# Designs tried in a protein design chat: miniprotein binders against a7ua95r516to809. Part 139

Target 1, 294 residues: a7ua95r516to809
Amino acid sequence: ASLSLLSISDLVPDLQFIFFWMSNAIEILYFIQQKSPAYMQTIELMDDKAGSKESLLSATISANEEAMTILEEVIMYTFQQCVYYITKTLYVVLPGLLDCNPFGTEPSSEQCRRAAGVCVCAVCVMPEAVRRVVSVFQTTSDLLQQYQVHSEIQSQMFAYLFFFTNVSLFNQLIDKGPARGWFQRSRVLQIQASVKILLDWAKGAGHNHLAQKFFAKFCSTVTILASPPQQLSQMSWKALCAEHPSLKPVQLHRILTQYQLMAELGPLPIWQPSSEDEAYIYRTVDLLESFENH
Below, E stands for the ipSAE of ESMFold2; O stands for the ipSAE of OpenDDE; V2 stands for 0.75 times the mean of E and O plus 0.25 times the DockQ between their complexes.

## First folded at step 8 (miniprotein)

Design pm1 (at its last look DockQ between E and O 0.84; V2 from the best seeds 0.00; counts 0 for: pae O 5.7 > 1.5, pTM O .531 < .8, SAP 72.758 > 70)
Fold by ESMFold2-Fast, scan of step 8:
Structure pm1 (fold): chain B 294 residues (1-294), chain A 85 residues (1-85)
Amino acid sequence: as target 1 above (294 residues)
Amino acid sequence: SDPYLIEFAELLLEAVEKLIERLERLAEELGDPELLEEAEELLKRAIELMTEALDIAREGNPKRILELLIEALRLMAEALRLARE
């Protein structure tokens, strides 16, 4: 209950501390990598009168290697800690995205007249639930920019955040969807619209490739569920597997079964799995995705 | 020889100075965390050694310069290790 009140803003001071050390460790590591060769060459060129040159060089190499190892460990730990806090916040706000209505209720003429600035603006206000998720991503982006974190690490951060979001949304939809009515046509279209807002944000932020890669499972699920019955019923099991390779046979089977029920397509199965997939589905009870990276 | 050591020491000194400045600014904003204070003290010691190395470089004692720079690198590593804990 109290976790539902947690906002990304509450974590900013802690995240600033972690990003500060991560950024500094990266900068020092880069500095050592850039300047160590020149320093080592200077040692090598020294006139060795006491036979101590090799000992000094070895000590310097050892010290540099230890410093770089510790810096790499600090980078890894601070990265993991950022991911932990950010994903913990995401987990709390993500279920709201499945329940919100991005199409909203059109404001009455009275409401439009009250807020002239809002009425003139062509851009509709983002739903609160979607705004909360976007705020987590935006705050992360802002902190990475503020501390000038290298683009490769920024990409790794958003790769994981998108992976986490995908798994969380997929698991929520599969596990709770039937009881919550999320597989109903009207709800699926609302979910699709909300997901589009997140994907549009990712594209605008320069992460389109990562979003396409890491949202594949949830996007496949929503695409199938949003398909018109006339189109989906024309596709074979084999064709659906080919178009949605991110979905495991047992997951695809569950999705299509729910689709058939919600679309009121009758009691007889329309999408029959192959013999191999049917055997796999029969013995596989675990539908949910792991948060472990593959 | 000496020009390369001086350049290396100056760049490393600049990096440590920037790190200390950022740490002081962050500590002021967040209310002076104890862990940051400990790390700052080690980095301050590192900057002092690098400053001494630059002064000695002018006198042409490369062995002493190397000893001071190695010690400075070790203190920097220790400061970051404390932040990790």
Scores: ipSAE 0.012, ipTM 0.365, lowest interface PAE 7.9, mean pLDDT 73
Fold by OpenDDE base, look of step 8:
Structure pm1 (fold): chain B 294 residues (1-294), chain A 85 residues (1-85)
Amino acid sequence: as target 1 above (294 residues)
Amino acid sequence: SDPYLIEFAELLLEAVEKLIERLERLAEELGDPELLEEAEELLKRAIELMTEALDIAREGNPKRILELLIEALRLMAEALRLARE
């Protein structure tokens, strides 16, 4: 199927299989980790009949290490496969979030309309483009819960998905934003509202801390761009760096330069980078975020 | 009898049984009953090994139990590999 037609619903059968394996492998690994010390201690307390105790202990240690290694490989592989499939679906739907007008009268989801009552749930009132992104995360959450995946692995999954989402949205905004008019105040406010809906969902799903952490760059960018010219023009470079520590100097400089062009502002000496940052603002290699740094 | 190895073998057995049921359902859902047949065969073999391990656990040979559990885990890992291709 073309990437453009791939929905999260189409991947659910495959994801279910992978999540099942991942959950079982985690449960078994956890069991070994919890029971192994007590088991070894039991062997250590056995009567040493004919030197068999040391050999049994050694064999037990080796067997546990091998079993844990295999289980860790299974967990790692299944995790990577889940991430691969889910991020493919995110890649398809994320561009729609930047073009979304959440203030428009887009018709509510067809699925909730088919139920005899007007569903006014938070998902049903979402703009279609936002709902598609939320649906990927919700489906992931539902599957993780359905298969009772360990909470740490759930947190790692969402951390990566939020990281991926932030990198994707940030890079698209920085690269394509000027050409697509996403730096225009009206468009920025639409993007800000759309991202707020996503963050509100993440908060409701119990992932507020992860969302705040991993969306920091994109949120900082949107916050700066959403700022009124009268307010932003009073903020020094140093103040903006301090308020938006997630942004590299080159990124902040790029955002401010594009803001200045869009707002038709003359040169603002107050936005002049510090002498310490002056060397870094030209590091164009650091402008876009990498997907590899997770 | 080693109660920890028995509990471990029982947990593995339950996990593999659930996996076979899932593979069977997936094959039915896709309309391809031959789908993952090799993987299912490996899992069935893993069940046999774990069942043997449980029997040996009752006999009190912990070393042999661990060997069988390791082999069962290897078969499960291979079944998973085949299921991804």
Scores: ipSAE 0.017, ipTM 0.439, lowest interface PAE 5.7, mean pLDDT 81
Fold by ESMFold2, look of step 8:
Structure pm1 (fold): chain B 294 residues (1-294), chain A 85 residues (1-85)
Amino acid sequence: as target 1 above (294 residues)
Amino acid sequence: SDPYLIEFAELLLEAVEKLIERLERLAEELGDPELLEEAEELLKRAIELMTEALDIAREGNPKRILELLIEALRLMAEALRLARE
């Protein structure tokens, strides 16, 4: 595998190999789980001619346990390898979402619309930065379906990918947003539109609940930043916490501070944290999200 | 005659044969037809174990068949670890 490649399509041979191993291991594990109970019952019904029924049952139980252990380890290892390669690709392409303009005209989408009138496709109507991210998700989905990977494993895979995407986008926005001008309202609206394309993909792919769960923090951030000042200035700290439970106090406080600076509002009494939250708004260790589970 | 153990052996044999074919394709796509030869050798050994298990199925020796199946699975898992490199 070459990690110098920027395109998910260049990793497909390696991913096909890994998914193929994972799919075969899942298939064998499923076979054991579905057929072994009936087999053990046939052993229990044997005549026990040589007094070897209990020995065969014991050997069968031990072999099935070892086989399932080996297969589960293969599945876990191949899963981790897939996530590693796919998230390396995502890491490279995700920052472009924060810099792109989904409202701009793209020659490819205009050419597709002009040439056919019927040949308008989702790829033709989205910015290149969004296309790169969607391509990673779509290629992953296609591979999982091609190798008939169990739906629970597919859901776990996309849970990891959406989690990674949220952490990457949220951390970059909070950390680099002031220097990059990403807190300007027009830029936030562009970011919001780009993320909507990703959310629409997830809904169409059958992963809407996962996307709702794992993008909540980034989406809440963008929703607050996109709000008109007249509407947001009427919402108290407690109301904002209640509407955006995914945001920690330090995160909400930072977002509101940046909003105040860009909207030239100054401190607002209605946004002062509750006495319970004041102890937590300075916990800088909680500001950025970890790429590791807690 | 033990249809569960025979089906287990046949399923595993089919999987290993497909994995060898995939390894060979991957090595060719990477421009090195000898790439991953050590992993391929372990899978060929697993095939030998599975063919022995199917031959023994005529004699009804289920404990020996179980031993061969588990050893083939161990070889398959080790081949994957070697293919990582």
Scores: ipSAE 0.493, ipTM 0.842, lowest interface PAE 2.1, mean pLDDT 80
ESMFold2 (binder alone), look of step 8: mean pLDDT 71; pTM 0.599

Design pm10 (at its last look DockQ between E and O 0.03; V2 from the best seeds 0.00; counts 0 for: pae O 6.0 > 1.5, pTM E .508 < .8, unsure alone 69.965 < 70, SAP 72.913 > 70, placed apart)
Fold by OpenDDE base, look of step 8:
Structure pm10 (fold): chain B 294 residues (1-294), chain A 93 residues (1-93)
Amino acid sequence: as target 1 above (294 residues)
Amino acid sequence: SDPYLIEFAELLLEAVEKLIERLERLAEELGDPELLEEAEELLKRAIELMTEALDIARELAKKGLSEELRKRILELLIEALRLMAEALRLARE
């Protein structure tokens, strides 16, 4: 099937199996981790009548370490597979978020219309492009809950998915934004509204801290671009660096340069980088975010 | 061939085998074999199912896995993992 036709719903059957395996492997691992100390203590309290106590303890430790190592490999593997499938679906739907007009009258989802008439749930009132992204995250959340995956692993999953989403959106905006007109104020305001809907969903889903942390770069970029020229032109380079610490100097410089071009502003001495940052502004290798930094 | 399913089945099988060996040793040393007997039986059944799944996967890797055979392998692995989870629940009581 072409990548363009891959929906999260099409992957649910395969994801269900992977989540089931991951959850059970985690449960086994935690069982070993929790019970192992008690077993070791029990062995330690046994009368050393046969000199076998040290041998038994050593054998038990070795068996536990080996079992835990294998289970960790299974967990890591299943986690990577979940991430791989989910990120493929995100890759397909994320570009639509940048082109979305959230202020348009888009029809509510057909699914909610069929079941209960006009559904006014938060998802049904979302723009279609936002709803598609939220559907990937919601399906992931539902599966993690259904299979009772440990909360730490759930947090790691969402951390990675938000990281991936931020990198994808940020890189697309920086690289393609000027050519696609995404730096135009009207388009920026649309993007800002769409991202706000996504962040509001993440907040409602209990992932507010993770969303704020991992979307920081994209949100900072959108915030700068959405700022009125009169306000932004009064902010120094140093003030912008301090307000947007998630942005590297090269990234901030690129955003400001594109903003200046879009707003037809003359050279602004106040946006000149400090002598300390001047060397970093030309590091074009640091302009786009890497997926490997997670 | 779905090398992924084979590798995963092998890893799970190894994990279960190590878990059984551990449970057997613990049961013997604690002098309470009855507590873990039902759990061990479930784990032994899980191994049988995983072994069957792996055998199917290996035989079919030579001919190409049909979607139906992939599904059958996954069903066996799922049932094995269910039995493992049940065994662990019993071992916690």
Scores: ipSAE 0.016, ipTM 0.404, lowest interface PAE 6.0, mean pLDDT 81
Fold by ESMFold2, look of step 8:
Structure pm10 (fold): chain B 294 residues (1-294), chain A 93 residues (1-93)
Amino acid sequence: as target 1 above (294 residues)
Amino acid sequence: SDPYLIEFAELLLEAVEKLIERLERLAEELGDPELLEEAEELLKRAIELMTEALDIARELAKKGLSEELRKRILELLIEALRLMAEALRLARE
């Protein structure tokens, strides 16, 4: 079993099998959906000389329903298995995005490695932590294309992977950010740059809409923390809520409070929630996101 | 003739044959062939069912329409699908 393996490259044989089976199940399901109605119509147009036409039609309907049920279960099962293995790998590599410095110039590509002289191709460098995450996404994309998985299923796969990425990064930032120093403005700018590299990958891979949709909460958080302290302190609670609708009141309040502490903006709360929101800012059960919410 | 049932059986046969080949590659990669033996036997049984379904379909083309044989072909194809689904569950465990 490869369950203990956390590298995407170690999982490729298992994923190849799963994606292949998923793709074939989808094609068989599509065949039934596209061809069965015409077949049943042919049966109905048959000359019913012995009254057996209705028995054949009934058996065909029953068989089609059972076949589609079996295939739909296979597709769902294989999809869930892919997501399980891929997200286990993502869970290991995602925290590194919060610690990395994308402004470093360490070469990681063959092109940069081939520069045997003093010249270093800084534009081509990708931080190791970002490269590990991109490798998971790219390997997944390559496998889906290699096995000709239907584009709708590919979109659903990346929708979930981006959802998982958002939940993982957001929860770690909120839960561990102050202790790990991730709320320091210089660190936030590094995080923002690293995430931008991921978003550029998603755009180039044709998944920009999905990434923008499912990553909104984390991106809003980083945008707030990257804002200059003077500019942020001039904004009202109402304005901040309007600019960041993806954040729940408890989440927005926690981010602002931690930002005030780390920026040393004084002892009194700057941002006062509306009376409507005061009931919600203390609901700590709503602070962290669930991995089960999609 | 009834191309739907023939096309259905041919699609399943092609998928099962490829699955056996990939299952063998997976067993080689993991070094655990006994775990996958039961799944391979289920797929081989599915091939037997689909081969029987194709033989019946060819007899239908020669002898004309028979509703009972068409129902038999459908039953064989559904049982082959059940075996393929079970083989997948066993292979991933």
Scores: ipSAE 0.255, ipTM 0.720, lowest interface PAE 3.9, mean pLDDT 76
Fold by ESMFold2-Fast, scan of step 8:
Structure pm10 (fold): chain B 294 residues (1-294), chain A 93 residues (1-93)
Amino acid sequence: as target 1 above (294 residues)
Amino acid sequence: SDPYLIEFAELLLEAVEKLIERLERLAEELGDPELLEEAEELLKRAIELMTEALDIARELAKKGLSEELRKRILELLIEALRLMAEALRLARE
């Protein structure tokens, strides 16, 4: 951002506006869906008089389909706008999560009060960088609740936000990690603790299943990097692939190479890829994740 | 047929009234900002079309089912929803 680091609180008025529109569009859609079956059933239960019944059914079906299509477009548009602004804010605050130290910060009375539901760890406190990310998720949750957005839409929203967070963190760790020292064991343990705070928040918010699904790649990466040398050196390539199916061969190879460099474990051949995977290990175009799919 | 016509008219009246109430709430929310003037005009137009549909539905309830009046109600409802959708999109521009 050219101005300053974005705060989720700066976007609240804009987000309130979008969520208000989304909520009303959803409510109108559900009203039509609720009344449509009654209309259809009433028409279908008629004596089947020639001309009348078929005309009413055809017109009602057409009107309902058009109305639903329009409302679905409005819901999709407002959903995409919310996602755009929220992820733009996340993109700015997420890198701080990779640089913070949850073990070195002392709890303050203010921090505990503002994030009481999340400050649970005795050996960890919520660093400012983590608190900024949690604040984005909490504000999103609060707005969805305030405007009574249906739980299905809420789940889709957090599915995408978790997907975006996973991809952003993974790409930054893989791309910038070597230069930033993020693959050093002490830094990886700090990253793991910070991510645990996000996952704990998601569990508390009722999104544990989504968090487990959409953070899989980044969690696998951090788990491998945080593994003790004694444990990791005993695992085969096949075992690592089976334990971490979310990682592509080129991604797993890069992670293991960085682990070996940071831990000074000796030659890479300890983790031999399968013959099927060998062709893909050097496809650098597949190294980083795309934001297009989840 | 008579009970069916009454039931149909009642369902249409309820549906139109709820849609008007929701569109009026949306129009109230859009009412103030400079950038929302165009969206507000579209919502006012949508409310007018919904009001016309309600008036036709009231006639239907009193005079019985007319295929022509029924089609007109549906046309007005569809057009009102299109205007509402356009107003919501413009409100975000």
Scores: ipSAE 0.011, ipTM 0.243, lowest interface PAE 9.4, mean pLDDT 71
ESMFold2 (binder alone), look of step 8: mean pLDDT 70; pTM 0.602

Design pm11 (at its last look DockQ between E and O 0.75; V2 from the best seeds 0.00; counts 0 for: pae O 3.4 > 1.5, pTM O .741 < .8)
Fold by ESMFold2, look of step 8:
Structure pm11 (fold): chain B 294 residues (1-294), chain A 81 residues (1-81)
Amino acid sequence: as target 1 above (294 residues)
Amino acid sequence: SDPYLIEFAELLLEAVEKLIERLGDPELLKRAIELMTEALDIAREHPELDEELRKRILELLIEALRLMAEALRLARELEEE
């Protein structure tokens, strides 16, 4: 049974509708927040014809509070709907980043070289798998700009998308990495290069600070796995913890154990956790990251 | 004349007009337009707005906003089916 590939392009009409509503709700909410205080002051200064000024003030306060509540709920609902649709697409395309070869002789490599003439640019490759992920981020960015969504909401959207991407990639690497050969150094270098392309997109799109923040755990993992065996074997547990603070003790220990196995550094543990960390290195409940936001 | 209430009504009306272009003409949006249009008519056609007319305009706008929010929820529920 084959599944049809869900593309972000198929979701654009639904996303346009949702972003339209979100943007208009934000504009109306902003209008009330910016104008209601002054309006209330004008009511307080009105001549009290027929003695009904206090009734108007009370009704205005109640109406504006209800309107703001409705609008805030619409904004939350539409944000959640956007995240739902976008992350479903993203979940399908993200695993390909772990399998692709950005250094290969793919057609995009040949096209880049031919367009540049004598330019021999092995790093100009954007594998299809990376292109699919970039397409999701770029389409999202284009829609947010098209509908002039408030910049704070745009940042929150990409913060969540980068968080989701980090969790998805990290969990798959930890869960499936041994069976898929993703812990081999040559494969890790390919993964590192593919993620670099994605980080470069984030920087060019104005989201570098969010990407640096939310990809830290996955990037630390890849950095450890890409390290030369002699160099890594000489580092103490304490030094590794200090160099990679984004990794929990159980996560760091699991990564090092898998590294030792793939680098064939013998059966005895090389890295000895501190006495304080011994309580934490076997907490498998802390191994995988949650997709739920804290 | 009450510029705050007029601007509020105009923002809502602009939003619903764009929704109708995209969703067709569901009954909730037709009703929301009727309420917003009545609110604008009161705000623009009366030489003097007393406090009771201003409260009436507010009530129309809030009810229209409730209808628009409900139309959004219903439209998304149908598309998920």
Scores: ipSAE 0.578, ipTM 0.872, lowest interface PAE 1.3, mean pLDDT 82
Fold by ESMFold2-Fast, scan of step 8:
Structure pm11 (fold): chain B 294 residues (1-294), chain A 81 residues (1-81)
Amino acid sequence: as target 1 above (294 residues)
Amino acid sequence: SDPYLIEFAELLLEAVEKLIERLGDPELLKRAIELMTEALDIAREHPELDEELRKRILELLIEALRLMAEALRLARELEEE
């Protein structure tokens, strides 16, 4: 091992500082948004004894607009910093998800708990690689809760983290999968089980809808690769496109080609691209996903 | 009295005091505290705030907020280098 693995725990002090700044900026922004209209109404109802009520209103509007601009920039900056640190950690730990075996995990007695006479050993069934990824999401959730960050900002954070995770896993599977043997059926089933643990975590955390939306491409890929040969051979290209609209023609074609090769199936006309998609299956520039949210 | 300006100043003062605990008392945040303290003193000492005093308080609060944002920017730039 030439390099130490980056741990989310190593970033907690930096993240706490950034979340603290974000929370403060949000609180101040919320104060201005909630209290300023009533204050301006108070000025308007004031006796204009000096003939300068309009000047005070103008100054108040200008000051509030400047404050909101500064605060929005701080919120955006701190949000981007949190995303940067968290995704940098995710990028290091995500490849392990594709190499782990959740079906071969041996439980540790020290990790077991007893409730009502029943031993509960949640960590016993979770591979270390999956636990590291879940730990990043859980730490993020804990920090958002600790600093009482509004649910909309929490949703935006997890939307981006799920988007990033989806792109990272998809690109690694497509780009490195053939050389790593990740398209072999036994490995695909292991990957599917590991992904299910992440999706189950997201559901438990209240982010099921975001996970369904932003993991669509990787989930479609794994679903196709894990499909029984009998089931998949019953589906036309049109049916597969309809079932998996998140996949581009070149991506779907590459996945089906890998499935065919790994499943020891000969060439099948059943997965012929439509004439309209045929031009796009060779667009290799569109094979890998961008980390830009579009 | 002006409840809005007092509450705004108190909210900023609370935030800057917490920031100093993290940043080790940099000069920009000390200046921000001075500005917010001046704003609170004006607001509390004058039962009937005229337009010029209210504008002065707003000016002090916005300057304090700007200094707080600048302190954050400088702290993060040093860590990135």
Scores: ipSAE 0.595, ipTM 0.873, lowest interface PAE 1.3, mean pLDDT 80
Fold by OpenDDE base, look of step 8:
Structure pm11 (fold): chain B 294 residues (1-294), chain A 81 residues (1-81)
Amino acid sequence: as target 1 above (294 residues)
Amino acid sequence: SDPYLIEFAELLLEAVEKLIERLGDPELLKRAIELMTEALDIAREHPELDEELRKRILELLIEALRLMAEALRLARELEEE
């Protein structure tokens, strides 16, 4: 199937299966971890019939270690499969977020229109492009809850998905932004509003800290680009570095250069990199984010 | 009966039974169920497990886990083709 036709709803049956296995494997692993110490103590309290106790203890330890290893492999595999499928759906819908006009009267989703009355739920008032992204995260959240996946694994899943989303959006904005007009103030404000809706959803879903952490780079970029020229032109390179520590010097320099071009500003000496950062602004290899370094 | 081994085997059995519902009764999972059932039967039939019986139960459960993991790996390979 063409990637363009892949929806999260089409993957739900397969994801359900993977989440089921992941949850069960975690439950069994947790059981072994919690019960094995008590079981070992029980063996230790048994009457030692001719060294059989030490042999049984050793065999039980070895069996538990092997079982735990297999379960960890299953958990890791199922986690990776979930991430793989979910990130494919995100890849399809994320570009729409950058092109979205959240201030436009886009028609509410057909699904909420079938309920008698104006559904004022937070999802129904979302622009279609934002709703599609939120739907991927919501479906993921619903499945994780449905299968009672351990909270740590849920947090790791969302950490990765937010990381992926940030990298994807940041790279697209930096690479294609100038050509697509996404650096224009009006478009930046639209992007900022769309991302705010996503962050508000993440906050409502209990993932506020993760969202703030993993979206920091994209949010910093959008914040700089959304800043009025009068305000941004008064900020030194050092001040901008301090305010936006998630941005590498090369990234900040690129953003400021594109901002200057878009705003038709002359050269601003105040934005000149420090002597310490001057060597780093030319590291074009560090300009785009990598998907591999999570 | 050894409550630890019984509870462990029951959790595994439940997991595999649900997997069979989804995968359409693959041979590996069916074999895993057989092994876990054998383990449970031994544990239930012997209120006092000796070292040899405990070892046998653990061996059966470990082999069942291996079969489950293999079934998942094969399922992935079929999805990538």
Scores: ipSAE 0.047, ipTM 0.546, lowest interface PAE 3.4, mean pLDDT 84
ESMFold2 (binder alone), look of step 8: mean pLDDT 74; pTM 0.659

